# VH-VL binders against Soluble guanylate cyclase 89Da (Gyc89Da), part 4

Target 1, 197 residues: Soluble guanylate cyclase 89Da (Gyc89Da), of Drosophila melanogaster (Fruit fly) (q9veu6r1to197)
Amino acid sequence: MYGMLYESVQHYVQEEYGVDIWRKVCHIIDCKHNSFKTHQIYPDKLMPDIAEALSACTGESFDFCMNFFGRCFVRFFSNFGYDKMIRSTGRYFCDFLQSIDNIHLIMRFTYPKMKSPSMQLTNMDDNGAVILYRSSRTGMSKYLIGQMTEVAREFYGLEIKAYVIESQNDISGGTAGPIKLTDGPLTVIVKYRLDFD

## First folded at step 20 (VH-VL; from b5 with light chain Y93F)

Design c2
Fold by ESMFold2, look of step 21:
Structure c2 (fold): chain C 197 residues (1-197), chain A 119 residues (1-119), chain B 107 residues (1-107)
Amino acid sequence: as target 1 above (197 residues)
Amino acid sequence: EVQLVESGGGLVQPGGSLRLSCAASGFTFSSYWMHWLRQVPGKGPVWVSRIYSSGKRTNYADSVRGRFTISRDNANNTLFLQMNSLRADDTALYFCARVYKGHWYFDYWGQGTPVTVSS
Amino acid sequence: EIVLTQSPVTLSVSPGERVTLSCRASQSVDSYLAWYQQKLGQGPRLLIYKASTRATDIPARFSGSGSETEFTLTISSLQSEDFAVYYCLQYDFWPYTFGQGTKLEIK
């Protein structure tokens, strides 16, 4: 993952839990990075490793920590220009949901090594939506829920409840990185229900 | 002068309920995380519950989860612990304590309020 | 969870003496250790945090030292008001835990 994701985690862990917690986390995972470079690629495993360490230091669950990290990235958006991109998709949250894959394509001109998931709006009604998620990464479902709920709240004033309906090849609470299920590319498939307030 | 004053303790039968209060003064209550701890004579304190500054997130020790509810009223500088389905092993002196956001050590405690659960 | 073992359990001393209390952790807690004083009928009072930093308004006769698994609280010249029970707290890993206490009593 790009350093910008880890910059957001460091920033909001320090804000919410304090500088000493971040130092403890770095010591636990033997991380020598005092700062992350926005455009540098870091191991995918760092994200769940940080979540496990934060869980051990704070008593919050691993899943809560991963959800929190997803929210951190969205809260950090203004530092990277993504807030402008999100606002340009349209007036309603479903406009954003329909635009996610196009947003990722546009971002690849700036971040050519980005490995983005596919996020497809498959159903929509007055009370919510269904999203089909496809990725080569396992264990990111709570992170994604955090991202979606924070986008809805921050940019659309909408409180949503997101939960997994079905999943294939994913792991609960899991570690980052591909899990080889076949000789070919690994694909994680998760179906999310989003209930609107 | 910083003060934390617990109240609401007493004698109750197993299965009963109590509501503890902690009145805070002399500091900006909303800048602090608040905790409940309890202490049995001859032993060190044991953590019971935590509530963050905003009141939106709470955590509980396994022994009390589902039975106890921590809450706070930042407008009136008061911390609460609603204790339901009380058991004999909940008998203890209960303290509220504050943690400055981000510090993680308890920097000030109340005097404690006794809770006795006996048949 | 991390177990803190304090020694001695009880110490009988006279005012003016130098007192050394020990706290041993079952695993490293770096320097995230605090010391508390508790008198009868009162809540704990913070003395030392981060192993060696005195809390606000704590007399200079109290000092802390140590790291990792071995920690010491020293009272350089015991005063009559220092007779109490003393607890160590680790706040490195959740759940945070206290030692069983050392009772400091008049000889």
Scores: ipSAE 0.593, ipTM 0.836, lowest interface PAE 2.0, mean pLDDT 87
Fold by OpenDDE, fold request of step 24:
Structure c2 (fold): chain C 197 residues (1-197), chain A 119 residues (1-119), chain B 107 residues (1-107)
Amino acid sequence: as target 1 above (197 residues)
Amino acid sequence: EVQLVESGGGLVQPGGSLRLSCAASGFTFSSYWMHWLRQVPGKGPVWVSRIYSSGKRTNYADSVRGRFTISRDNANNTLFLQMNSLRADDTALYFCARVYKGHWYFDYWGQGTPVTVSS
Amino acid sequence: EIVLTQSPVTLSVSPGERVTLSCRASQSVDSYLAWYQQKLGQGPRLLIYKASTRATDIPARFSGSGSETEFTLTISSLQSEDFAVYYCLQYDFWPYTFGQGTKLEIK
């Protein structure tokens, strides 16, 4: 994953929990990165490792930490002009959800090596929506929830509840990245329900 | 002067309930994480519960999860601990303590309120 | 969880004496250790944090040292008001844990 994601995590972990917590986290995972470069690629596993270490230091659950990281990203990347991109997708949160794949396509011009997931809005009703997530990465389910909830809140003034209703080939906890099977890479499929409260 | 004053302790039967309060003064209450700890006579304190500044995020020790609820009223500078399904091993002196964001150590404690669970 | 072991359990001392209290951690807690004083009928009072930093309004006679697994609280010259129970706290890993305490009593 690009350094931008990790920059966001570092920034807001320090802001929320203090610089000492970040130092502890880095020490635990033996991270030698004092700073992350926005356009540099880092191992996917680094994210859940940070989450695990943060959990150990703060007492928050792994899932909470991953969710938090997703929110951190959204808050952080708005400073890079992506807020305009999100707002351009439409007036409603569902417009954004339908446009996520397009957003990622656009972002690939700036981030050519980005391995973005596939997001498909499969159902929509007066109370919420169902979205299908496909990715080669594992362990990012709660991260995505954080992203969606933060986008809803920050850009659309909407408080949503997002939860996993179905999951296939996803590993809860520590490992992120493509797992290759004999017939090809493993595809993670996660179905989310979003309630618009 | 920073002050934390606990109240609400008392004698209760097993399975009973108590609600503890901690009145804070002398500082900006809403800027601090608040904690409940308990201490059995002759032993060190044991962490019970935490609540962040906003009151929206809480944590519990495994021994009290599902039975205790921590909450806060920032407008009235008060911390609460709702204790349900009390057990004999919940008997202790209960303290409220504050933690400044990013520091992670307890810098001020109350005097404690005693809780006795006995048949 | 990390276990903190304090020694001695009880120490009988006289005013004016130098006192050294020990706190040992079952695993490294870096420098994230605090010391508390608890007098009878009172809540704990913070003395030292970050292993060696005195809290606000703490007399200079109190000092902390150590790192990783071995920590020490020193009272250079014991005063009459210093008779109490002293606890160490690790706040490196969750959950936070306290030692069992060292009681300073009058000899």
Scores: ipSAE 0.889, ipTM 0.960, lowest interface PAE 0.5, mean pLDDT 94
Fold by OpenDDE, fold request of step 24:
Formats: structure tokens, sequence, C-alpha cells
Structure c2 (fold): chain C 197 residues (1-197), chain A 119 residues (1-119), chain B 107 residues (1-107)
């Protein structure tokens, strides 16, 4: 993942929990990075490792930390002027959800090595929506919840409830890769329910 | 001067409930994380619960999870601990303590309020 | 959880004496250790944080040292008001844990 994601985590972990916590986290995971470069690629495993370390230091659950990181990204992203991009997707939160893949396509101009997931709005009703997430990346289910929740709140003034209703080849609280079911590429599939009321 | 004053302690039967309060003064209450700790005579303090500044996030020790609820009223500079389903082993002196964001150590404590659970 | 072991359990001393209290951690807590004083009928009072930083309004006779697993609280010249129970706290890892305390008694 790009350093921008990790920059967001560092920034808001420091803001929320203090610089000492970040130092401790870095020490625990033996992170040799004093700072993250926005356009540099870092190992995906670093994110859950940070979450685990943060959990150990703060007492928050791993899932909470990952969720928090997702929220951090959105907040950080907004500060970089990408808020216009999000708002341009449409008036309603569902418009955003339908446009996530397009947002990622646009982002690839700046971040060409970005491994963006597939996001598909599969169902919508009066109370919410169902989103299907596909990716080669594991352990990010709660991260995405944080992102969606924060976008809803910050850009659309919505307090949503988001939760996983189905998960395949994903892990929670670990760094294990997806289970190889076929000779093809390993794919993580997560289905989310979003309640808007 | 920073002050934390606990109240609400007393004698209660097993299975009973108590609500503790901690009145804060002398500082910007809403800027601090607040904690409840308890201490059995002759032993060191034990952490019980935490609530962040906004009151939206809380944490509990395993021993009290599901039974105790921490809350705060920032407008009135008051911290609460609702204790339900009390047990004999909940008997202790209960303290409220503050933690400044990012510091993580308890810098000020109250005098404590005693809770006795006995039949 | 991290276990903090304080020694001695009880120490009988006279005013004016130098006092050294020990706190040992079961694993490294870096410098995230605090010392508290608790007098009878009172809540704990913060003395030292980050192993060696004296809290506000704490007399200079109190000092903290150590890192990782071994920590020491020193009272250079014991005063009559210093008779109390002293606790160490680690706040490096959750959950936070206290030592069992060292009681300073008058000899």
Amino acid sequence: as target 1 above (197 residues)
Amino acid sequence: EVQLVESGGGLVQPGGSLRLSCAASGFTFSSYWMHWLRQVPGKGPVWVSRIYSSGKRTNYADSVRGRFTISRDNANNTLFLQMNSLRADDTALYFCARVYKGHWYFDYWGQGTPVTVSS
Amino acid sequence: EIVLTQSPVTLSVSPGERVTLSCRASQSVDSYLAWYQQKLGQGPRLLIYKASTRATDIPARFSGSGSETEFTLTISSLQSEDFAVYYCLQYDFWPYTFGQGTKLEIK
C-alpha cells in the first residue's frame, strides 16, 4: 500500500493517542521508518501490525484500530483536497458507493501502482444498502468499514451502521493470506450491510 | 486547584446496584480521559474502566464488563459508574482519576468512595 | 499482563534517612513507569512519570530512575510526611498494572 495510507495512520494516531504511542507502536513492530513517503509502496502487512501494536498499547481491540485507521484515511484524504472528488460523485451517499471504483480509477493517475478493490453495490432498500467487496488484500474488512462510515458522516451527514454479513478468504486480527480455493489468484470477498437509519 | 470527589458508595447486597459519581473541578473536564479504579485494602489499585473525552468510547476490565457502565456529563463536569449485578469481590474503594490525552498516566485521583457488597 | 514486583514490602526507616524503593517489571516497559504515593485515607498522588520525571509540586527529594525492567524511587532525605505506601505503575502495555506497594513505616 502507498505511504499515504500510513501517513494518515501516523498522523491521527499521534493526534488521538499522542506521539509516545506512535513511538511505542513503531518500536513494537520494529518499524525502521521514521516517516512515510506519500508515493512509496510499503508492505500491506504493516497496517495490521500497527493495529496490533496499537491495540496492545491502548487496550482498544484490533478491529477498532483497523476501523480507526479507515477513518483516519478519509480524514487525511480530505485535507489533501480530495473532498471535491468525493462530493463530485453525487448528492447521496449511495452515489458515492456506486462511484468508488471510479474514484479509484482517477486515483491511479496519481498512484499508478494502487491495488484498488472492486466495490459493487448489489442491493439498496429504504433502510440501507449491501456492498460487495473484492480484493487480493486481506485483513482490511474493518478498515473499509471505517472508511465508509467516515465518508458517510463527514460528507453526507449520515451516521451509518456498517457490518460484515459474509466473508470469504478474509482474516480478522491476523496476517494470514487468503485460502487458495482454486488455481487462480486468491480473492478476498466481503459483503457488507450498511444501514442508513 | 484540581479536585476529584467521588460519591455514591455504600453497602449493597449481592446482585444489587450502585451508581458512583465523580465531581470534577479546577480543570477542563472535557479535555481529559477519565478512569475508574478500585482498591482493596492492603492491595494496589486495579483499573476498572475508561472513558475518552467525548464520552463515545469506553473500555472495561474483563471482571466488570457487562455489569458496569462508565459515562460522563461534560456539561456538568461529572463522571459516572453504574454498577449492576454487584458481587462480593467488587468490594473496594473506588477512585476516579484523570489522564491527559497523550500522557496515559493518572495524574490526579479522588479520595475514593467505598463500596461494600455483602449479604 | 505485566507484573510489577516491588521491594521491599515494608521498610522501617527514620526521618532523615535515604530511602530506595525498587520496582521490577516482568517484561520491558521502556520508561513508561510512574510512581505514586498513597497516604492513609487518601487517594494516590503522582510522584514520578516516565520513570524519572518529577510531577508538578513534588519535592526535589523524590527522584526516579531506571528503564526497561528495573526501576527505583529514591527519597534522598525522608521527611515525616513521607511515611506512606508507594506504588509503581506501568503504562506501557494494556492493561495497566500496579505493583503491590511498599509501605514506609517509622522506625
Scores: ipSAE 0.889, ipTM 0.959, lowest interface PAE 0.5, mean pLDDT 94
Fold by ESMFold2, look of step 20:
Structure c2 (fold): chain C 197 residues (1-197), chain A 119 residues (1-119), chain B 107 residues (1-107)
Amino acid sequence: as target 1 above (197 residues)
Amino acid sequence: EVQLVESGGGLVQPGGSLRLSCAASGFTFSSYWMHWLRQVPGKGPVWVSRIYSSGKRTNYADSVRGRFTISRDNANNTLFLQMNSLRADDTALYFCARVYKGHWYFDYWGQGTPVTVSS
Amino acid sequence: EIVLTQSPVTLSVSPGERVTLSCRASQSVDSYLAWYQQKLGQGPRLLIYKASTRATDIPARFSGSGSETEFTLTISSLQSEDFAVYYCLQYDFWPYTFGQGTKLEIK
């Protein structure tokens, strides 16, 4: 993952829990980095490692920590100009949901090594939506829920409940269930239900 | 000056309920995380529950999860602990304590309110 | 959970003496250890945090030292108001745990 994701985690862990907690987390995971560089690639495993350490220090669950990290990135958006991009997708949260793949395509011009997921709005009704997520990356289910929840809240004034209804090849926070396999190489597939309130 | 005053303790039968209050004054209540702890004579205090500054996030010791509910009223500088389904081993002196956001150690405690659950 | 073992359990001492109280952790808690004083009928009073930092308004006769698993609280010249029970607290890993206490008593 790009360093900007980890910058957001460092910033909001320090803000919400204090600088001593961040020092503890770094000590536990034997972190080689005193600061993260926005455009540098860091190992994907670092995110769940930080969540596990934060869980041990604070008593919050691993799943809560991963969700929190997803929310951290959304709160951090203004530092990278993505808040304007989100606001330009339309008036309604579903406009954003339909635009996610285009947002990722735009981001790839700045972050060419980004391994962006496919996010497809497959169903919409009066009370919510269904999103089909495809990615090469595992263990991000709760992180994505955190991101979607925070975008809805911050940009659309919408409280949502997001949960996994089906998943395949996902670790930590994934839900077992039937998902149609792709014809190509095996990927992480997660089907999310988003309930609007 | 800083003051934390617990109240609402008493004698109750097993299965009963009590609601503890902690009145705070002399500091900016909303800058602090609040905790409940309990202590039996001859032993150190034991952590019971935490509520963060905004009141939106709470955590509980496993022994009380599902039975106790912590809450706070930042407008009236008051912390609460609703205690349901009480057991004999909940008998203790209950303290409220404050933690400055981000510090993680208890810097002030109340004097305690006794809770006795007859076995 | 992390167990804190305090020694001695009870210590009989006279005013003016130097007192050293011990707290041993079952695993490393780095320097995230606090010391509390508790008098009968009162809540605990914070003395030391982060192993060695004196809390606000705590007399200089109180000092803390140690790290990892071995910690001490020292009272350099015991005063009559210092007779109380002393507890250590680790706040490195959740959940927080206290020791069983050391009681300082006269004579």
Scores: ipSAE 0.606, ipTM 0.845, lowest interface PAE 2.0, mean pLDDT 87

Design c2
Fold by OpenDDE, look of step 21:
Structure c2 (fold): chain C 197 residues (1-197), chain A 119 residues (1-119), chain B 107 residues (1-107)
Amino acid sequence: as target 1 above (197 residues)
Amino acid sequence: EVQLVESGGGLVQPGGSLRLSCAASGFTFSSYWMHWLRQVPGKGPVWVSRIYSSGKRTNYADSVRGRFTISRDNANNTLFLQMNSLRADDTALYFCARVYKGHWYFDYWGQGTPVTVSS
Amino acid sequence: EIVLTQSPVTLSVSPGERVTLSCRASQSVDSYLAWYQQKLGQGPRLLIYKASTRATDIPARFSGSGSETEFTLTISSLQSEDFAVYYCLQYDFWPYTFGQGTKLEIK
């Protein structure tokens, strides 16, 4: 994953929990990076490792930490002008959900090596929506919940509840550690329910 | 002067309930994380529960999860601990303590309020 | 969880004496160790944090040292008001854990 994601995590972990916590986290995972380069690629495993270490230091669950990281990204990416991109997708949150894949396509011009997930809005009703998430990465299901929740709140003034209703080749919840996919043709598939009330 | 004053302790039967309060003064209450700890006579303190500054995020020790609820009223500088389904092993002196964000150690404690669970 | 072992359990001393208390951790806690004093009928009072930093309004006779797994609290010249129980706390890893305490009593 690109360093931009890790920059956001470092920034808000320090802001929320203090610089000492970040130092401890870095020590635990033996991370020698003083800073992350926005356009540099870092190992995907680094994200869940940070979450695990943060959990050990703070007492928060792994899932909470991953969710928090998703929210961190959304709060942070406005520094890169992506807030305008999100707002341009439409007036309603569902417009954004339908445009996520297009957003990633546009972002690929700046980040050509990004491995973006596929997002499909499969159902909509008066109270919410169902989305289908496909990715080559494991352990990011709670991260995505954090992203969606923060986007809804920050850009559309919605307090949504997002939860996993079906999952394949990924963790659906709990305090389990990170899962890595083998080199096989395995795809992570996660179905989410979003409640808008 | 920083002050934390616990109240609400007492004698209850097993399965009973108590609500503890901690009145804070001398500092900006809403800027601190608040904790409950308990101590059995002759032993060291044991952490029970934590609540963040906003009051929206809480954590519990495994021994009290599902039975105890921590909350706070920032407008009135008060911390609460609702204790339900009390057990004999919950008997202890209960303290409230503050933690400044980013520091992670307890810098001020109250005097404690005693809780006794007995038939 | 990290286990903190304090020694000695009880120490009989006279006013004016130099006192050294030990706290050992089952694993490294870096410098994230605090010392507390608790007098009878009172809540704990913070003495030292981050292994060696004195808290506000703590007398200079109290000092902390150590890192990783070995820590020491020193009282250079014991005063009459220093007779109490002393606890160490690690706040490096969750859950936080206290030592069993060292009781300073009058000889």
Scores: ipSAE 0.830, ipTM 0.933, lowest interface PAE 0.6, mean pLDDT 93
Fold by OpenDDE, look of step 20:
Structure c2 (fold): chain C 197 residues (1-197), chain A 119 residues (1-119), chain B 107 residues (1-107)
Amino acid sequence: as target 1 above (197 residues)
Amino acid sequence: EVQLVESGGGLVQPGGSLRLSCAASGFTFSSYWMHWLRQVPGKGPVWVSRIYSSGKRTNYADSVRGRFTISRDNANNTLFLQMNSLRADDTALYFCARVYKGHWYFDYWGQGTPVTVSS
Amino acid sequence: EIVLTQSPVTLSVSPGERVTLSCRASQSVDSYLAWYQQKLGQGPRLLIYKASTRATDIPARFSGSGSETEFTLTISSLQSEDFAVYYCLQYDFWPYTFGQGTKLEIK
């Protein structure tokens, strides 16, 4: 994953929990990075490792930490000027959800090695929506919840509840990169329910 | 001067409930994480629960999860601990303590309020 | 969880004496150790945080040292008001844990 994701985590972990917590986390995972380069690729495993270490230091659950990281990303990239991109997707949160794959396509011009998931809005009703998530990465399901929740709140003034209703190959604790059981990568499939009220 | 004053302790039967309060003064209450700890006589304190500054996030020790609820009223500078389904091993002196965000150590404690669970 | 072992359990001393209290951690807690003083009928009072930093309004006679697994609280010259129970706290890992305490009593 690109360093931008890790920059966001570092920034807001420090803001929320203090610089000492981040130092502790880095020490626990033996991270030698004093800073992350925005456009540099780092191991995917680093994210869940940070979450695990943060959990150990703060007492928060692993899932909470991953969720928090998702929220961190949204807040962080908004400061990078990508807020306009999000707002351009439409007036409603569902417009954004339908445009996520397109957003990722656009972002690939800036981040050519980005391995983005597939997002599909499969159902919509008066109370919310259902999203189908596909990825070659494991352990990011709670991260995505944080992202969606934060986007809804920050850009659309919507407080949503997002939770997993079905999942396949979504390994708790996460692993780095795609898992190959056979000749091909293992696909993670997660179905989310989003409640808008 | 920073002050934390606990109240609400007392004698209760097993299965009973108590609500503890902690009145805070002398500082910006809403800027601090607040904690409940308890102490059995002759032993060290034991952490019970935490609530973030906004009151939206809470944590509990395994021994009290599902039975205790921590909350806060920032407008009135008061911390609460609702204790349900009390049992004998909940008997202790209960303290409220503050933690400044990012510091993680308890810098001020109250005098404590005693809770006794006995038939 | 991390276990903190304090020694001695009880220490009988006279005013004016130098006192050294020990706190040993079952595993490294880096420098994230605090010392508290608790007098009878009172809540704990923070003395030292981050192993060696004195809290606000704490007399200079109190000092903390150590790192990783071995920590020490020193009172250079014991005063009459210093007779109390002293606890160490590790706040490096959750759950936070306290030592069993060292009681300073008058000789």
Scores: ipSAE 0.851, ipTM 0.940, lowest interface PAE 0.5, mean pLDDT 93
Fold by ESMFold2, fold request of step 24:
Structure c2 (fold): chain C 197 residues (1-197), chain A 119 residues (1-119), chain B 107 residues (1-107)
Amino acid sequence: as target 1 above (197 residues)
Amino acid sequence: EVQLVESGGGLVQPGGSLRLSCAASGFTFSSYWMHWLRQVPGKGPVWVSRIYSSGKRTNYADSVRGRFTISRDNANNTLFLQMNSLRADDTALYFCARVYKGHWYFDYWGQGTPVTVSS
Amino acid sequence: EIVLTQSPVTLSVSPGERVTLSCRASQSVDSYLAWYQQKLGQGPRLLIYKASTRATDIPARFSGSGSETEFTLTISSLQSEDFAVYYCLQYDFWPYTFGQGTKLEIK
């Protein structure tokens, strides 16, 4: 993952929990990064490792920490111009949902090594929507739920409840050790239900 | 001067309920995370519950989750603990304590309110 | 969870004496250790945080030292108001835990 994701985590962990908590987290994971470089690639495992350490320091669950990190990235958007891209998708949250893959294409001009997921709006009704997520990454369901929830709240004034209704090739929840990525042609496929209000 | 005053403790039978309150004064209440802790005589305090400064996020010890509810009223500088389905092992002196947000040590405590759960 | 073991359990001392209380952690807590004083009928009073930093309005006779697993609280010249139970708290890893206490009694 690009350093911008970890910059957002560092920033909001310090804001919400204090600088001493961030020092503890870095000590636990043996991370010597005093700042992340926005355009540098860091190991994907760093995200769940930070979540596990934050959980150990604060008593928040691993799943809450991953959700929080997803929300951190959305809150950090003005530092990268993503807020302007989201506002340009349209007036309704579903306009954003239909535009996510196009947003990822635009971001590749700045982040050419980005391994972006595909997110397709497959259904919309009066009470919510269904998103089909495809990615090479496992273990990101709570992080993505955090991102979608925060975009809905911050940009559209909409409270949503998001949850997984189907998944293939994904590893969910926290672990004591690192997750294992599937090699070869396998793709993580997750279907999310988003309930509005 | 900083002041935390607990009230609402008493004698209750198992399965009963109590509501504790903690009146805060002398500091900016909304700048602080608030906690409940409890203490059995002769032992150190044990953490019960936490509520962050906005009141939107709460955490509970496993032994009380689902039975106790922490809340706060920032307009009236008051912390609450609703205690339901009380058990004999909930018998203790209950304290409210404050943590300046971003710090993680308790920098001020009330004097405590006793809760006795006995048949 | 991290166990804090305080020693001695009880200490009989006279005013004017120098007193040293110990707290040992079952694993490293870096410097994230606090000391509290508790008198009968009162809540704990913060004395020391971050192992060695005195809290606001705490007399200079109280000092803390140590790191990792071994910590001490020192009272350089015991006053009559210092007879109480003393607790250490680790706040490095959740759940945060207190020691069992050391009671200072008048000899």
Scores: ipSAE 0.616, ipTM 0.851, lowest interface PAE 1.9, mean pLDDT 87
Fold by ESMFold2, fold request of step 24:
Structure c2 (fold): chain C 197 residues (1-197), chain A 119 residues (1-119), chain B 107 residues (1-107)
Amino acid sequence: as target 1 above (197 residues)
Amino acid sequence: EVQLVESGGGLVQPGGSLRLSCAASGFTFSSYWMHWLRQVPGKGPVWVSRIYSSGKRTNYADSVRGRFTISRDNANNTLFLQMNSLRADDTALYFCARVYKGHWYFDYWGQGTPVTVSS
Amino acid sequence: EIVLTQSPVTLSVSPGERVTLSCRASQSVDSYLAWYQQKLGQGPRLLIYKASTRATDIPARFSGSGSETEFTLTISSLQSEDFAVYYCLQYDFWPYTFGQGTKLEIK
């Protein structure tokens, strides 16, 4: 993953839990990086490794930490102007949901090595939506829930409840231990239900 | 002068309920995470629950999850612990304690309020 | 969870003596260890955090040392108000845990 994602994690872990917690996390995972470069590629496994370490230090679950990291990235958007890009997708949250794959294509101009998931809006009704997610990465379901709920909140003033209704080839969550993204199946498929207020 | 004053403890039957309060003064209450801990005589304290400074996130020890509810009123500088379905092994002296956000050690404690659960 | 073992369990001493209390952790807690004093009918009082840093308004006669698994609290010249129970706390990994205490009593 690009350093931008890890910059967001470092920033908001330090803000929420303090510098000492970040120092502990780095010690646990034997992190050699004192800072992350926005455009540099770092190992994918670093994200779940940080989540496991943070869980051990704070007493929050692994799933909560992954969700929090998803929210961190969204909060970090203003540093890169992505808030304008999201608002340009349309007036409503579902306009954003339909535009996610196009947003990723645009981002590949700036981040040509980006490996983005497919996010398809498959159903919409008065009370919510269904998203079909496909990725080569396992263990990201809570991270994506964090991203979607934070986008809805920050950009659309909408509180949503997101949960998994079906999954294939994904690794189940935090009590089972650290995520091994490279050991998972080639294609992860997750169906999310998003309930609107 | 920093003060944390617990109240609401007492003698109660198994299965009963109590509501503990912790009145805070002498500091900016909303800047602190708040915790409840309990202590059986002759042993060290044991962590029970915490609530973030904003009140938006709470955590519980496994032994009390589903039975106890921590809450705070930042306008009135008060921390609460609602204790339901009490058991004999909940008998202890209950303390509230504060942690400055980002510090992770308890820098001030109240005097404690006793809770006895007995038939 | 991390177990803290304090020794001795009870120590009888006279005012003016140098006192050393021990806390041993079942696994490394780096330097994330605190010391507390508790008198009868009172809540614990923070003495030392980060193994060796005195809390505000704590007299210089209290000092902490150690790291990883072995920690000590030293009272260089015991005062009459220092008779109490002393606890160590590890705050490296959740859940945070306390030792069983060392009772410091007058000889």
Scores: ipSAE 0.590, ipTM 0.830, lowest interface PAE 2.1, mean pLDDT 87

